# Designs tried in a protein design chat: VH-VL binders against Intron-encoded DNA endonuclease ai2b (ai2b). Part 27

Target 1, 262 residues: Intron-encoded DNA endonuclease ai2b (ai2b), of Dictyostelium discoideum (Social amoeba) (o21044)
Amino acid sequence: MRIQIEKDQLGWVAGLLDSCGNIMFSKTHVSGNIEIKLKLTDYECLENMKTKYGGAVKVSRTGTRYRLNHSEGLKKLLEDINGQIRIPVRVKKVKEVCEKNNIEIKYPDKELSLDTAWLSGFFDGVGSIVINQTTLENKKQLVLTFNQKNNQILIKIQRIVGGNFYINTNTQSGKYKYALYFTSKEEILQLYEYFKKYPSRAYKNKRIGLIPQYYELQTLMTSIHDNQLQETLWKKFMIQWDYKEIDEIQSGEILKQKGVIR
Short names: E, the ipSAE of ESMFold2; O, the ipSAE of OpenDDE; V2, 0.75 times the mean of E and O plus 0.25 times the DockQ between their complexes.

## First folded at step 15 (VH-VL; framework fv_iratumumab)

Design m4 (from g6 with heavy chain E98Y; at its last look DockQ between E and O 0.01; V2 from the best seeds 0.00; counts 0 for: pae E 4.9 > 2, placed apart)
Fold by ESMFold2, look of step 15:
Structure m4 (fold): chain C 262 residues (1-262), chain A 123 residues (1-123), chain B 107 residues (1-107)
Amino acid sequence: as target 1 above (262 residues)
Amino acid sequence: QVQLQQWGAGLLKPSETLSLTCAVYGGSFSGYYWSWIRQPPGKGLEWIGDIYHSGSTYYNPSLKSRVTISVDTSKNQFSLKLNSVTAADTAVYYCARYTDIYTGSDSYGMDVWGQGSLVTVSS
Amino acid sequence: DIQMTQSPTSLSASVGDRVTITCRASQGISSYLTWYQQKPEKAPKSLIYYASSLQSGVPSRFSGSGSGTDFTLTISSLQPEDFATYYCQQYDSYPYTFGQGTRLEIK
């Protein structure tokens, strides 16, 4: 059974649209339609949107897509996200679709707040959480990241939760040039507390749920002197963490379930 | 209509502090970013920084170590201080309202400007 | 910082001419670009926002186009009051930056 999107979690929908939503107009759908494309493993997240607003979810080898063009569902979605869209490209498109549907657009406070699910939805579209092994001491490092083409929203996020900037100096036009990343245990645990209140609804929620275990294991390693035991404990944890291998297996099962492959 | 009036000392010696104030009339102070911009004589425009009514600021990195922008919401005013001036800081200084897509206005960018203040730093 | 480069730096034209001014960004700025007009001894005036949208009260002979890195301001039929300096400004990322200006003079 899929978890419904409750009223206090509607900011998540706005955050997801801000990060990866597409609003389109066509001759057939002059009042507008909304499209969200995610990874195949995020199929259930989009089915939850279909349950709440109607529309369609399509699955293929390249991913999963939600599309909403029914006027009643579209108006309901617009009402739910109204006053919560923050990315200028999306604000412009949402303003246009609201005008075509006789809905007065509302705007959020320009300062970002953690009292909504918006950041969780935004993270689901443009965020990542990984473990790096790039230290000379073979030390693992947990890294949480938000990616963007410009630095405006990342500066607002940094002001409330911290983090450090990375700027990709060789980025092609239209690629993510900016990242706000977190490596501090204190900062990541503060974000973990936020995600407890406003959960991620994407595949990365599995990794978010492992954050406490990661730090417990890291602390335990300071008291273990047996290299074989250390390797065994990390191997067990990394099997749970190594989402990429699990993602490929689950993708095959989803494609079979939906009749895309045998 | 919103109008901006600015004032402050126009003649400085090197190492002094530039101080300008901008007052907002005929409109809301809350909900906008308030900017300072300068233009050296015969040259182009340089954005100095902005402030939100909450006191939140962002400064041009080229000036960040010397600049302070502050707000007095009780008077609908915001101010610029630039420390340790040199002749290179000689310019016309403007305050401006930054109107963005979130304001719901049909006017965007720095849409309302103060009259400008010429600040000359002697050599 | 995003560098904004205008071309030409100056030009002469006659009333009635079609005038085109170009602005190039050092990286992609989507359509987050505003055009300003500045007359001598006055503050700049906003003409075009979001690369192509006309500000209220600006004559329809002004138009803007472009996205990404290359942008154009066009005056379709030059009027006497259009002789001024024109600036582009990006608002994609902090710090906001301006082009060096294009001075439009009467021939």
Scores: ipSAE 0.313, ipTM 0.699, lowest interface PAE 4.9, mean pLDDT 84
Fold by OpenDDE, look of step 15:
Structure m4 (fold): chain C 262 residues (1-262), chain A 123 residues (1-123), chain B 107 residues (1-107)
Amino acid sequence: as target 1 above (262 residues)
Amino acid sequence: QVQLQQWGAGLLKPSETLSLTCAVYGGSFSGYYWSWIRQPPGKGLEWIGDIYHSGSTYYNPSLKSRVTISVDTSKNQFSLKLNSVTAADTAVYYCARYTDIYTGSDSYGMDVWGQGSLVTVSS
Amino acid sequence: DIQMTQSPTSLSASVGDRVTITCRASQGISSYLTWYQQKPEKAPKSLIYYASSLQSGVPSRFSGSGSGTDFTLTISSLQPEDFATYYCQQYDSYPYTFGQGTRLEIK
């Protein structure tokens, strides 16, 4: 669904930009060029950006990309996110773009909190929600994760929402070295309450909505001794988890049907 | 280690249909794109098309009218058919795995290739 | 379609030399560029993905840079096994397209 970004949800744009935005300057884009890259499943997030600020969205097998470099759109976006950017390297780039567009840069005047949609946007950019099979308990474990190259912003997030740190030292891609992950029911339900107020705008919002049902099912299954019944109930839940639909979107099939790609 | 093995007829007459198959060994078929690329003798590379494990395809517009790519997930295989071949279709044909950045793999792009199949079209 | 233009078409160099190959896209492709190495009668081998990321197992003497329209492959110190043909490829948008190739020969 293409939903207009409301005024009270502008923090989402800032969080998204902080998480997966890239700001660059070139001979052809002297005023600045903003790029946001997401999974193909999150195409609609970028379409919403385009609707609000203009720009262009590209789709490929690799993913989807939003690009904004015209003056009017840049100014509008900068005004909306000014004072809300939290990552230092991003703040520096935003400052440069603001200067190029005669906008006074603003800095956050208080610590990161859950009173804005920033965390929601940040999660949409670098977060994940999955169910993993655990080796120790043979349990289906719900996991929420925030990924970053640097741990600074994750430390700030951990202070307010909790979670555990994972350092990926074996990754050859070098995309994400640090992860803040959540497996505790208490912490995940707290995040769920936050997302109720500041909803995810990515496809993962569907899974977020299933969090309560996941725990209800876990409780129910504990009382069931019939393995076949347990498996059936789990399969029904996994259908709702929309793995098939996600694959279809990722393959580009749905986007072809919509005429977005040839 | 993931390996691709390809096979098919190497000698065709004009107007015949090229048919090649690629089999995937030592890895998952699901979650990847599978591509066909060709290279005329002494020339560069041309992307023909790709298919997702679910069956969704995309073809090069230059060949779209003649190309069909299909998958057999039960066999971990995907195939290429090119109709109405001419001398211009003489080339070494390669199958390849295309890895998405979100797959979680240590590699990216067309990271695994078949050994190639020479197809010669001659009257 | 996006055209990829490599420069030079051919290059002669000696072992130990620093070699630079460039690739230009007809339009902006962000960082969606891969570099391949191909030896005679062999399939191409991926060297660099996402413009600057080194594939697993590829020697560190290979590096990639660039974004937008201009990209560069650099071999810091040429080794005997590096003599081959190199291709750039964009996967920003369909159809995927390759550069015409750069043949690196022994001087």
Scores: ipSAE 0.037, ipTM 0.648, lowest interface PAE 4.3, mean pLDDT 88
ESMFold2 (binder alone), look of step 15: mean pLDDT 90; pTM 0.921

Design m5 (from g6 with light chain Y91W; at its last look DockQ between E and O 0.01; V2 from the best seeds 0.00; counts 0 for: pae O 9.2 > 2, placed apart)
Fold by ESMFold2, look of step 15:
Structure m5 (fold): chain C 262 residues (1-262), chain A 123 residues (1-123), chain B 107 residues (1-107)
Amino acid sequence: as target 1 above (262 residues)
Amino acid sequence: QVQLQQWGAGLLKPSETLSLTCAVYGGSFSGYYWSWIRQPPGKGLEWIGDIYHSGSTYYNPSLKSRVTISVDTSKNQFSLKLNSVTAADTAVYYCARETDIYTGSDSYGMDVWGQGSLVTVSS
Amino acid sequence: DIQMTQSPTSLSASVGDRVTITCRASQGISSYLTWYQQKPEKAPKSLIYYASSLQSGVPSRFSGSGSGTDFTLTISSLQPEDFATYYCQQWDSYPYTFGQGTRLEIK
């Protein structure tokens, strides 16, 4: 049961390509090919792209990969994302692919808006949503983050939805130097309303759906004095929140279904 | 051919406000970021900030507390204000167009520059 | 902020010489680097963008190379009009920053 990508959601495809897409040329694919790698649990959203554009989805223990080399599917994808690619490296590559496929490239306004699914697709590639422990006993903090190697697109996002910058100086995690993060309830609920209109199509959408419940529970905790009751209620919520166990189970099922394991 | 012409303050006293204007001729104002850059005499270039035609700005953190960049799209102009100047603000100030692949250009950088304005802050 | 460091600060050369100028970024900037030429009392002029692409109208004796943190501008056969100051600039992240410049002078 695969959900189609509707016309008003095509910005999601562009946002995903901007965040984690790879556009390549080779001796065998001179007109270009498009590749998207995601977590194994995101298999179904790549199958949705295969249904719409053709191409292939491959699974392994390290993840899932969508690849599109077919000329008609490639042209359809390019037409659907035309005028919506925003990251300079990808704009350059998309321009080259469009030229080889006789498509006149279009450009978006350099300022970002929330009336497209682009931000949702971008979040699915480079975003995260987590709950951290604070220094206060029993105090939790919901954190939503966009990660990037440079700050230009994050500044544009900040202008429309707020957030604060963090600069990661740890060399072991130096893939993403910049993060735009959100801890304010008002800002996160604004993003929640955006995601209701333009849903995440990654597995992290499960956590997004729990945002109202998180804040409802946080408010309830201000009226509870019993530490054991507080711990019990958070434990129940965190079972739903902690996707690690669910991610491993679903990954195993996908691998079995696709014949990678027995 | 796009041309930038700039005018404004030349000689200032300490604590005054530097004010410069840049006009854009022979091309589109919309769709570009517009920069201010300065160069102290005999020294290198320092980027001050830029502005988009919508009014969105980014300022160099080293100057952010004193800098305002503005646009007037009806005149195809953008301007620089630098408050509370000191002798350290003595420089040639340039306006420039930022370009990128979005505009159909094959360039990344500042491809068109104004003629430069020497601003001197004296006692 | 991303620091851009040029080397050498100055150099002397003769017409016909091959000249190399380097630029080093304090963090990876991919290929988001532009080289400029500046003559006295003139605004800078763009020469090389995206680390290695010649700007339209720039002579082919100019070339650029590098990615990540280390970049090089090369003039293969120096001409009289090439005596100037050269700057690199990164476009990877705000604030945009320039190298301190390299002054190329006649021997």
Scores: ipSAE 0.425, ipTM 0.753, lowest interface PAE 3.5, mean pLDDT 85
Fold by OpenDDE, look of step 15:
Structure m5 (fold): chain C 262 residues (1-262), chain A 123 residues (1-123), chain B 107 residues (1-107)
Amino acid sequence: as target 1 above (262 residues)
Amino acid sequence: QVQLQQWGAGLLKPSETLSLTCAVYGGSFSGYYWSWIRQPPGKGLEWIGDIYHSGSTYYNPSLKSRVTISVDTSKNQFSLKLNSVTAADTAVYYCARETDIYTGSDSYGMDVWGQGSLVTVSS
Amino acid sequence: DIQMTQSPTSLSASVGDRVTITCRASQGISSYLTWYQQKPEKAPKSLIYYASSLQSGVPSRFSGSGSGTDFTLTISSLQPEDFATYYCQQWDSYPYTFGQGTRLEIK
């Protein structure tokens, strides 16, 4: 799903860069080099970046990387994201690359809000949407999560959309120390409304689209006393939730078939 | 710290089936690719194949017709079967975990290895 | 399949020496290259990943460079514990392939 990044959606690029972007300088790339790393399932996000700004996309078994270092593309990207970067360390790097390319740096003049696609891009970079089985009430719980190494940006997000904090102590990756998670129906539906306006461009958008159906099913199941029927209905939903294609994409099989990787 | 423990029969006759299992301890099985590698005595390394926790596999074409790799997620284990063995299959077999920067691990490449299993094929 | 060719096949050196091992791929593999160290009767140990990134816990005397087809592993000052066999491995494409190995022996 290659979707054109529209003018009103440019915040997505900024959010993505803020969440999982890296800006570096080298002897070979004196004007700057921007890299974005995502999961393999989200390679199309980077392809969309490539389509818009140029650059190169590299795919591995478990991930994909976008790299942009030519002047024309860098300038175009910087113009689009200027004034929208929120993470301080990223702002610093964006400033440097803007200076190298004779672009005047702009800083956000307003607090983070839901009037741009920034949160959508940020979510695509470091967010997750899953259904967990809880020990409490044997409930299948929908959870949306934002992950970060520090809590600064997450605090800003929490001020807008709510959520709860926890520390990731036992993550297999150890990549993120802090997480802002959502389990409240009210908060999640608010996020859903936001995503309707500023859609996720990652593969997880498919699950976002199933959020209303999840809650409808939950409501329905409370009225059903037949356990077998409940299980059947849940299984049907999970078939939709667990796209078989996700595993196939992660395995690289589909990408191989498409000739994206060897 | 993640550790791999492997086991299986070490002595086989020609035409028999090699069977090895690797168990993962101290870490997540999900989210990783798991590989089998072999090394004939005094020779280099040969990649046999790998499997994702979901069950997706890829095999070295040189061995594809004889190799089966499977997973048991309930046990955090993955296994190797090699049919119709010959003397050429005599080697130390290793299981290993594959990681990269997208996995977000502290180490990368084939970063965790089993202790190795010597399999000798002799008539 | 991508062929990985290491050079030299064997090398004799003394403690304190600068040692260089090269690996060439039959086609471009970007930076999808890992260097391994293997000691006798032990499993290989990852030293360098993505061609030039030092694995955690590996001494800084080890370094890797290269991209595309030509890669180099360098030991700036050889230590006694560095005598081993070294392998390069590409994981750009299936099947994964290793170099034939470089045996580093004490002179």
Scores: ipSAE 0.012, ipTM 0.506, lowest interface PAE 9.2, mean pLDDT 87
ESMFold2 (binder alone), look of step 15: mean pLDDT 91; pTM 0.934

Design m6 (from g6 with heavy chain G109A M110F V112I; at its last look DockQ between E and O 0.77; V2 from the best seeds 0.00; counts 0 for: pae E 6.0 > 2)
Fold by ESMFold2, look of step 15:
Structure m6 (fold): chain C 262 residues (1-262), chain A 123 residues (1-123), chain B 107 residues (1-107)
Amino acid sequence: as target 1 above (262 residues)
Amino acid sequence: QVQLQQWGAGLLKPSETLSLTCAVYGGSFSGYYWSWIRQPPGKGLEWIGDIYHSGSTYYNPSLKSRVTISVDTSKNQFSLKLNSVTAADTAVYYCARETDIYTGSDSYAFDIWGQGSLVTVSS
Amino acid sequence: DIQMTQSPTSLSASVGDRVTITCRASQGISSYLTWYQQKPEKAPKSLIYYASSLQSGVPSRFSGSGSGTDFTLTISSLQPEDFATYYCQQYDSYPYTFGQGTRLEIK
């Protein structure tokens, strides 16, 4: 049904809130205040949220912040995400804000699946996609990860799409203890097909778009015996891949556009 | 009035396989996780693992090599098998419903328990 | 695995007393903690979830507090039906783990 398809696309907002949303109450915001912080280069998706729900977006050298606290915008956002929040601490907070805005809380009626944008929104908050150098010269390994402080939601994701766990034994406060990571071509390409249907709205979507080209190049490398040629082809690809240069340039342009620097 | 009723295994010899079944009455089987938990006499509780009604499982790593949990959705039942038992496996075994946000709860807790089954492994 | 340690392991008290039982996790579990009551020959019964939220049908003399690693169950005025064994359980991470129990007995 078309109504269900649109709700499934709005799952992105729910996934983002589950991953990194901050929901607060105060004397000046008795109905609630929702805050989302992302990287500076991700300002566009937060501006799109501002257009849809109202609120404010602020950019700085440290990142981009969306904040929503007026009743009409809160009600619209809550209606769009209702029944799609999946992490217990967020469910409890969303229940509170729903009650204060006269909205009956709904819960998911089925386990997490690939039929919504929830996983894409969750990825945009806590996910990464990188290329690591392996121990073999000129060999690369594409790694896609989801990070969390506990393994509850990661196990549910693993039940759907596979992947392997990494446990960070460094117990520093504020660090993610668990990661679900993917290195298998089959698993990553299946996730690529999911992201075609439910795109990342973060800047990391550029890397997702390069996944087929990465595997095509990896296959080509099995037929090349010249180390210099291998290195040249990887350098060309990595220029497109390494959005850190693009992120830095884009950040400067965003800061100028928003009047933070001249 | 959801109720869990369990049966199976009683007195076992070492190396045998423990087998227990739990049936769900008065409520939905679909959409829930179903757990096995054991308690040695006079001791604390140990979570064994769970299963979703679709057949997806997660097992306690301490028991993973010996444990199988399965479902029969046509009978609203789930089962536990524990291979190669020893006297250390003597315990009361409980089946339990594992709550999740799918039940309108923000907790992952065991809200409904079976009556318990004492399994004794001779020494 | 996250180890859950309860204190004390046993406790003797009189009807009307205020009773406090503590639970410590070997690492942070936020507020993902449930308290259970278990009477002899019976399955455990959930009392408090999310560290401090009272389960429906549980008397208000039961309360829970804490977050992170240190948690407390309090019974404000002990009743005859409260003599039982109490367990904490973390649900922050698999495998779920329980404390070793606190047996509350009549003096």
Scores: ipSAE 0.132, ipTM 0.660, lowest interface PAE 6.0, mean pLDDT 84
Fold by OpenDDE, look of step 15:
Structure m6 (fold): chain C 262 residues (1-262), chain A 123 residues (1-123), chain B 107 residues (1-107)
Amino acid sequence: as target 1 above (262 residues)
Amino acid sequence: QVQLQQWGAGLLKPSETLSLTCAVYGGSFSGYYWSWIRQPPGKGLEWIGDIYHSGSTYYNPSLKSRVTISVDTSKNQFSLKLNSVTAADTAVYYCARETDIYTGSDSYAFDIWGQGSLVTVSS
Amino acid sequence: DIQMTQSPTSLSASVGDRVTITCRASQGISSYLTWYQQKPEKAPKSLIYYASSLQSGVPSRFSGSGSGTDFTLTISSLQPEDFATYYCQQYDSYPYTFGQGTRLEIK
């Protein structure tokens, strides 16, 4: 599922960097080093980055990491994302890297919008798409979520796409305090339309593609009074949702089969 | 040099609606977030909310139910309405420009302020 | 909301003194902190942003430090025009919040 990063999709790189990128300097890498870490399921995102800019992708049982520190690749990446970074601390770091590479920093000239692939990249970095089961009525609820340590960028996203906020108080990792989540059919379908134009490049894109089918199934199930039939239809859908495959990827088994890891 | 000028009623009775307007002179209205901030006499500062020049808003949850911030881009103005005022709403109200990554600088602050508007709520 | 707590609430000092004001956030705010100076019947003036970056036109005697939850504003040598009230403000998360202020008075 390697999608080439086209000119009109460069915002995706910026979004990804904003969501899960780190920029660091060291004695070894005086010009800067960009690092992106993702889940194993999303290793293809980093492969796409490597294809476009060079660098190195490392895959382990616990995750995947992209590093870019050579001058040519860094300059190319910086040129592509310049003016599109949305998180202030990230902008500051990008500025430092730009200065090290004799590139003039550019700042975004307008508020975040859905006219670029930024949100798609951002979602691939910190977003999730899941179906939750409610205990009370055995209701299956589709939920899209954006996660962040602070709520600034989430507020900016909310201004354009809506959603609701909750605070994560019991996160095992403590990584994200705030979440913007979507449960409304209307809002989720709007996001779906956005992703049609600016597709996710992560594994979660498969689930995004199933959003219309999910709602069709929900509508159909309301007319079915046979519980066994409902269950059968739901199981069929969940096979497509790739729940088991995701687990296998996360365990490294699929990556071993693909020869990505030994 | 960019300047903000404020105007509006300064004396209100309880339950009335506070209405203030801020006009931007000598600079671009577009591309900035614009905020309202208030300060009760002898007390600290409270952020009320902001608006982008396009009209997108965010309000302090403590005041969200009563606050409306609007923009008139044709006049380079933005306004504050606060409904159902009480004595607790007595304060100097400031409009301010918020600098951020959209302003072409690394600065993140309220860099330009209006002159302030004293609003007193009394029976 | 993120609570910002300044210390001290008030401070008396003399011209030429080194003055330090602290601000603590109820949670980590990275470096998203701005310091303001406010004189009587005037709007606040921004002094330092990103915890340590000096605003244009601000004297070099002002400096800021800190990250995470603990921040410090320092005036290396107090001048007569520096007697005012100082506020810290976080912009890590909405809603933006200010410290309660530190009043710097002449001793």
Scores: ipSAE 0.523, ipTM 0.826, lowest interface PAE 1.2, mean pLDDT 91
ESMFold2 (binder alone), look of step 15: mean pLDDT 90; pTM 0.932

